# VH-VL binders against b7kms5: the designs that were tried, part 332

Target 1, 80 residues: b7kms5
Amino acid sequence: DTFETVRNTIRIESEVDESLRQLCHEERITKETWLEAAYLYLCEKPEELAQVIQLAQERLSQRKAIADYKRAKTMQERFL
Short names: E, the ipSAE of ESMFold2; O, the ipSAE of OpenDDE; V2, 0.75 times the mean of E and O plus 0.25 times the DockQ between their complexes.

## First folded at step 22 (VH-VL)

Design e_8 (framework fv_pozelimab; at its last look DockQ between E and O 0.34; V2 from the best seeds 0.00; counts 0 for: pae E 13.1 > 2)
Fold by OpenDDE, look of step 22:
Structure e_8 (fold): chain C 80 residues (1-80), chain A 125 residues (1-125), chain B 107 residues (1-107)
Amino acid sequence: as target 1 above (80 residues)
Amino acid sequence: QVQLQESGPGLVKPSETLSLTCTVSGDSVSSYSWTWIRQPPGKGLEWIGEIYYSGSSYYNPSLKSRATISVDTSKNQFSLKLSSVTAADTAVYYCARDYTLDEPSEDFTIYFDYWGQGTLVTVSS
Amino acid sequence: AIQMTQSPSSLSASVGDRVTITCRASQGIRNDLGWYQQKPGKAPKLLIYAASDLQEGVPSRFAGRGSGTDFTLTISSLQPEDFATYYCQQFFNSPFTFGQGTKVEIK
């Protein structure tokens, strides 16, 4: 089969990325195919998908909060 | 789904105050930081300043003495006031949303992911 | 303020061409750089952030590279809709400054 791919830039938390890389290496798959497979799997599991979405929202909120704090602190220091 | 739209007078007299409002839809103004940017006709872009959801604001030193940015959460808007305008302040003014992400290898990443269409403000007597 | 210098200021190219635009910062800005595309009468559109991260929805023919002081935006195969002015912007230090722009014109 032939298929078209879309380029994506994904920044993953270092510990998660390392763990995922190890898993992919052991299973002889890629992070890309892992993500595709995981999504397709979850599409058939609405309850599990909802849980993953909630977790993803929480992680995003945490990343944003940390970034905003760092940015605010940096900007404050620059204007002191 | 996030949309920004600038509004305000398109003509301002010299020495008066330029006032613009950015109306945000699709998201809450209290959830992000917001930026104003301008572009004189046929010229490049200039960052004016930004305001955090916390209320703190920061400005381009070239405009700090004249620029004021504020947020109105009740209207889901943020605004720009630029006092003592001259012909040099004639420009298309853009509002934009600041997106900030935490980075493991760096402090943080910033980009402006959503922009308004821009509104032309002409300073003329 | 950090000065951002783009090169060239303008270039002529044909559909299918590989186009490279350079942005140089007057001091190190790590990877705190964004690239925008602007068409006449329109607001700038974000293409690249964090020097090399492709914004969602942006075609893969766009690529950003670099770190420190020297950055590049590459369009691997220029399309008709790519004729526009491109700007770099640093987010390392306030005020966040832009390059003067690079106009990509039809040859």
Scores: ipSAE 0.297, ipTM 0.836, lowest interface PAE 1.3, mean pLDDT 92
Fold by ESMFold2, look of step 22:
Structure e_8 (fold): chain C 80 residues (1-80), chain A 125 residues (1-125), chain B 107 residues (1-107)
Amino acid sequence: as target 1 above (80 residues)
Amino acid sequence: QVQLQESGPGLVKPSETLSLTCTVSGDSVSSYSWTWIRQPPGKGLEWIGEIYYSGSSYYNPSLKSRATISVDTSKNQFSLKLSSVTAADTAVYYCARDYTLDEPSEDFTIYFDYWGQGTLVTVSS
Amino acid sequence: AIQMTQSPSSLSASVGDRVTITCRASQGIRNDLGWYQQKPGKAPKLLIYAASDLQEGVPSRFAGRGSGTDFTLTISSLQPEDFATYYCQQFFNSPFTFGQGTKVEIK
């Protein structure tokens, strides 16, 4: 195993992405180095990591519910 | 990575109910919406229906309400029942994942990004 | 239901050829269109979503264009692994319908 970069596509809420982009610009870092640093830092902080995981779970549920609602509403309006 | 595998009988008699199960691994069945699609041998693809992780399901009207999709979260599976089958229901049946892009816009976008390998179901006397 | 009509139904081409497949929707579907590749005996594979966005891991020789009712899939330089059947699919409105397919064969 070598430590090579992996190219990924992720989807981030636009307001969060704008804020993160501005932070990274101000600090002269990249989004990918910020992500790596944030993960490595939190791995050493179990309680803080658990809080981040809880927030991530809540955001995941919210995003799925919104997507499911939009699909169901669109089907009711367009076909059913 | 998400993997899907169809299972069920390969031969079904006319007028009976076709029953298929899709086993999901690499993710939770409650994390996404799921779809059944079929393809008669040598022909094109037909969307059968889908079930959202909210529990709502939607079906192709061409199947005349014969299709039912359900989820079993404890087994991490979803299934298709197609009643009153005829020879026209002979096809390869695929299960697939609906992935809706997490967009903040008013409309949603979906696509079928992971598919099972498919299972042939033949309807014959 | 929204009908999706592909043209041509089949074509013969050589490695290195530029291939264009068209898909027409019976009504406007914005950019809610996907392209799939299917090889014999295998499940379809998503190539393009949102009419023009390339799925992860798909070579850049594939390009989708169009909006509304008229869409194209172009393979800029056909490779041996590209001989397959291609389907468009609208996901604008239920039932989510596919085109009848375009078989790309070796000339």
Scores: ipSAE 0.000, ipTM 0.609, lowest interface PAE 13.1, mean pLDDT 84
ESMFold2 (binder alone), look of step 22: mean pLDDT 89; pTM 0.912

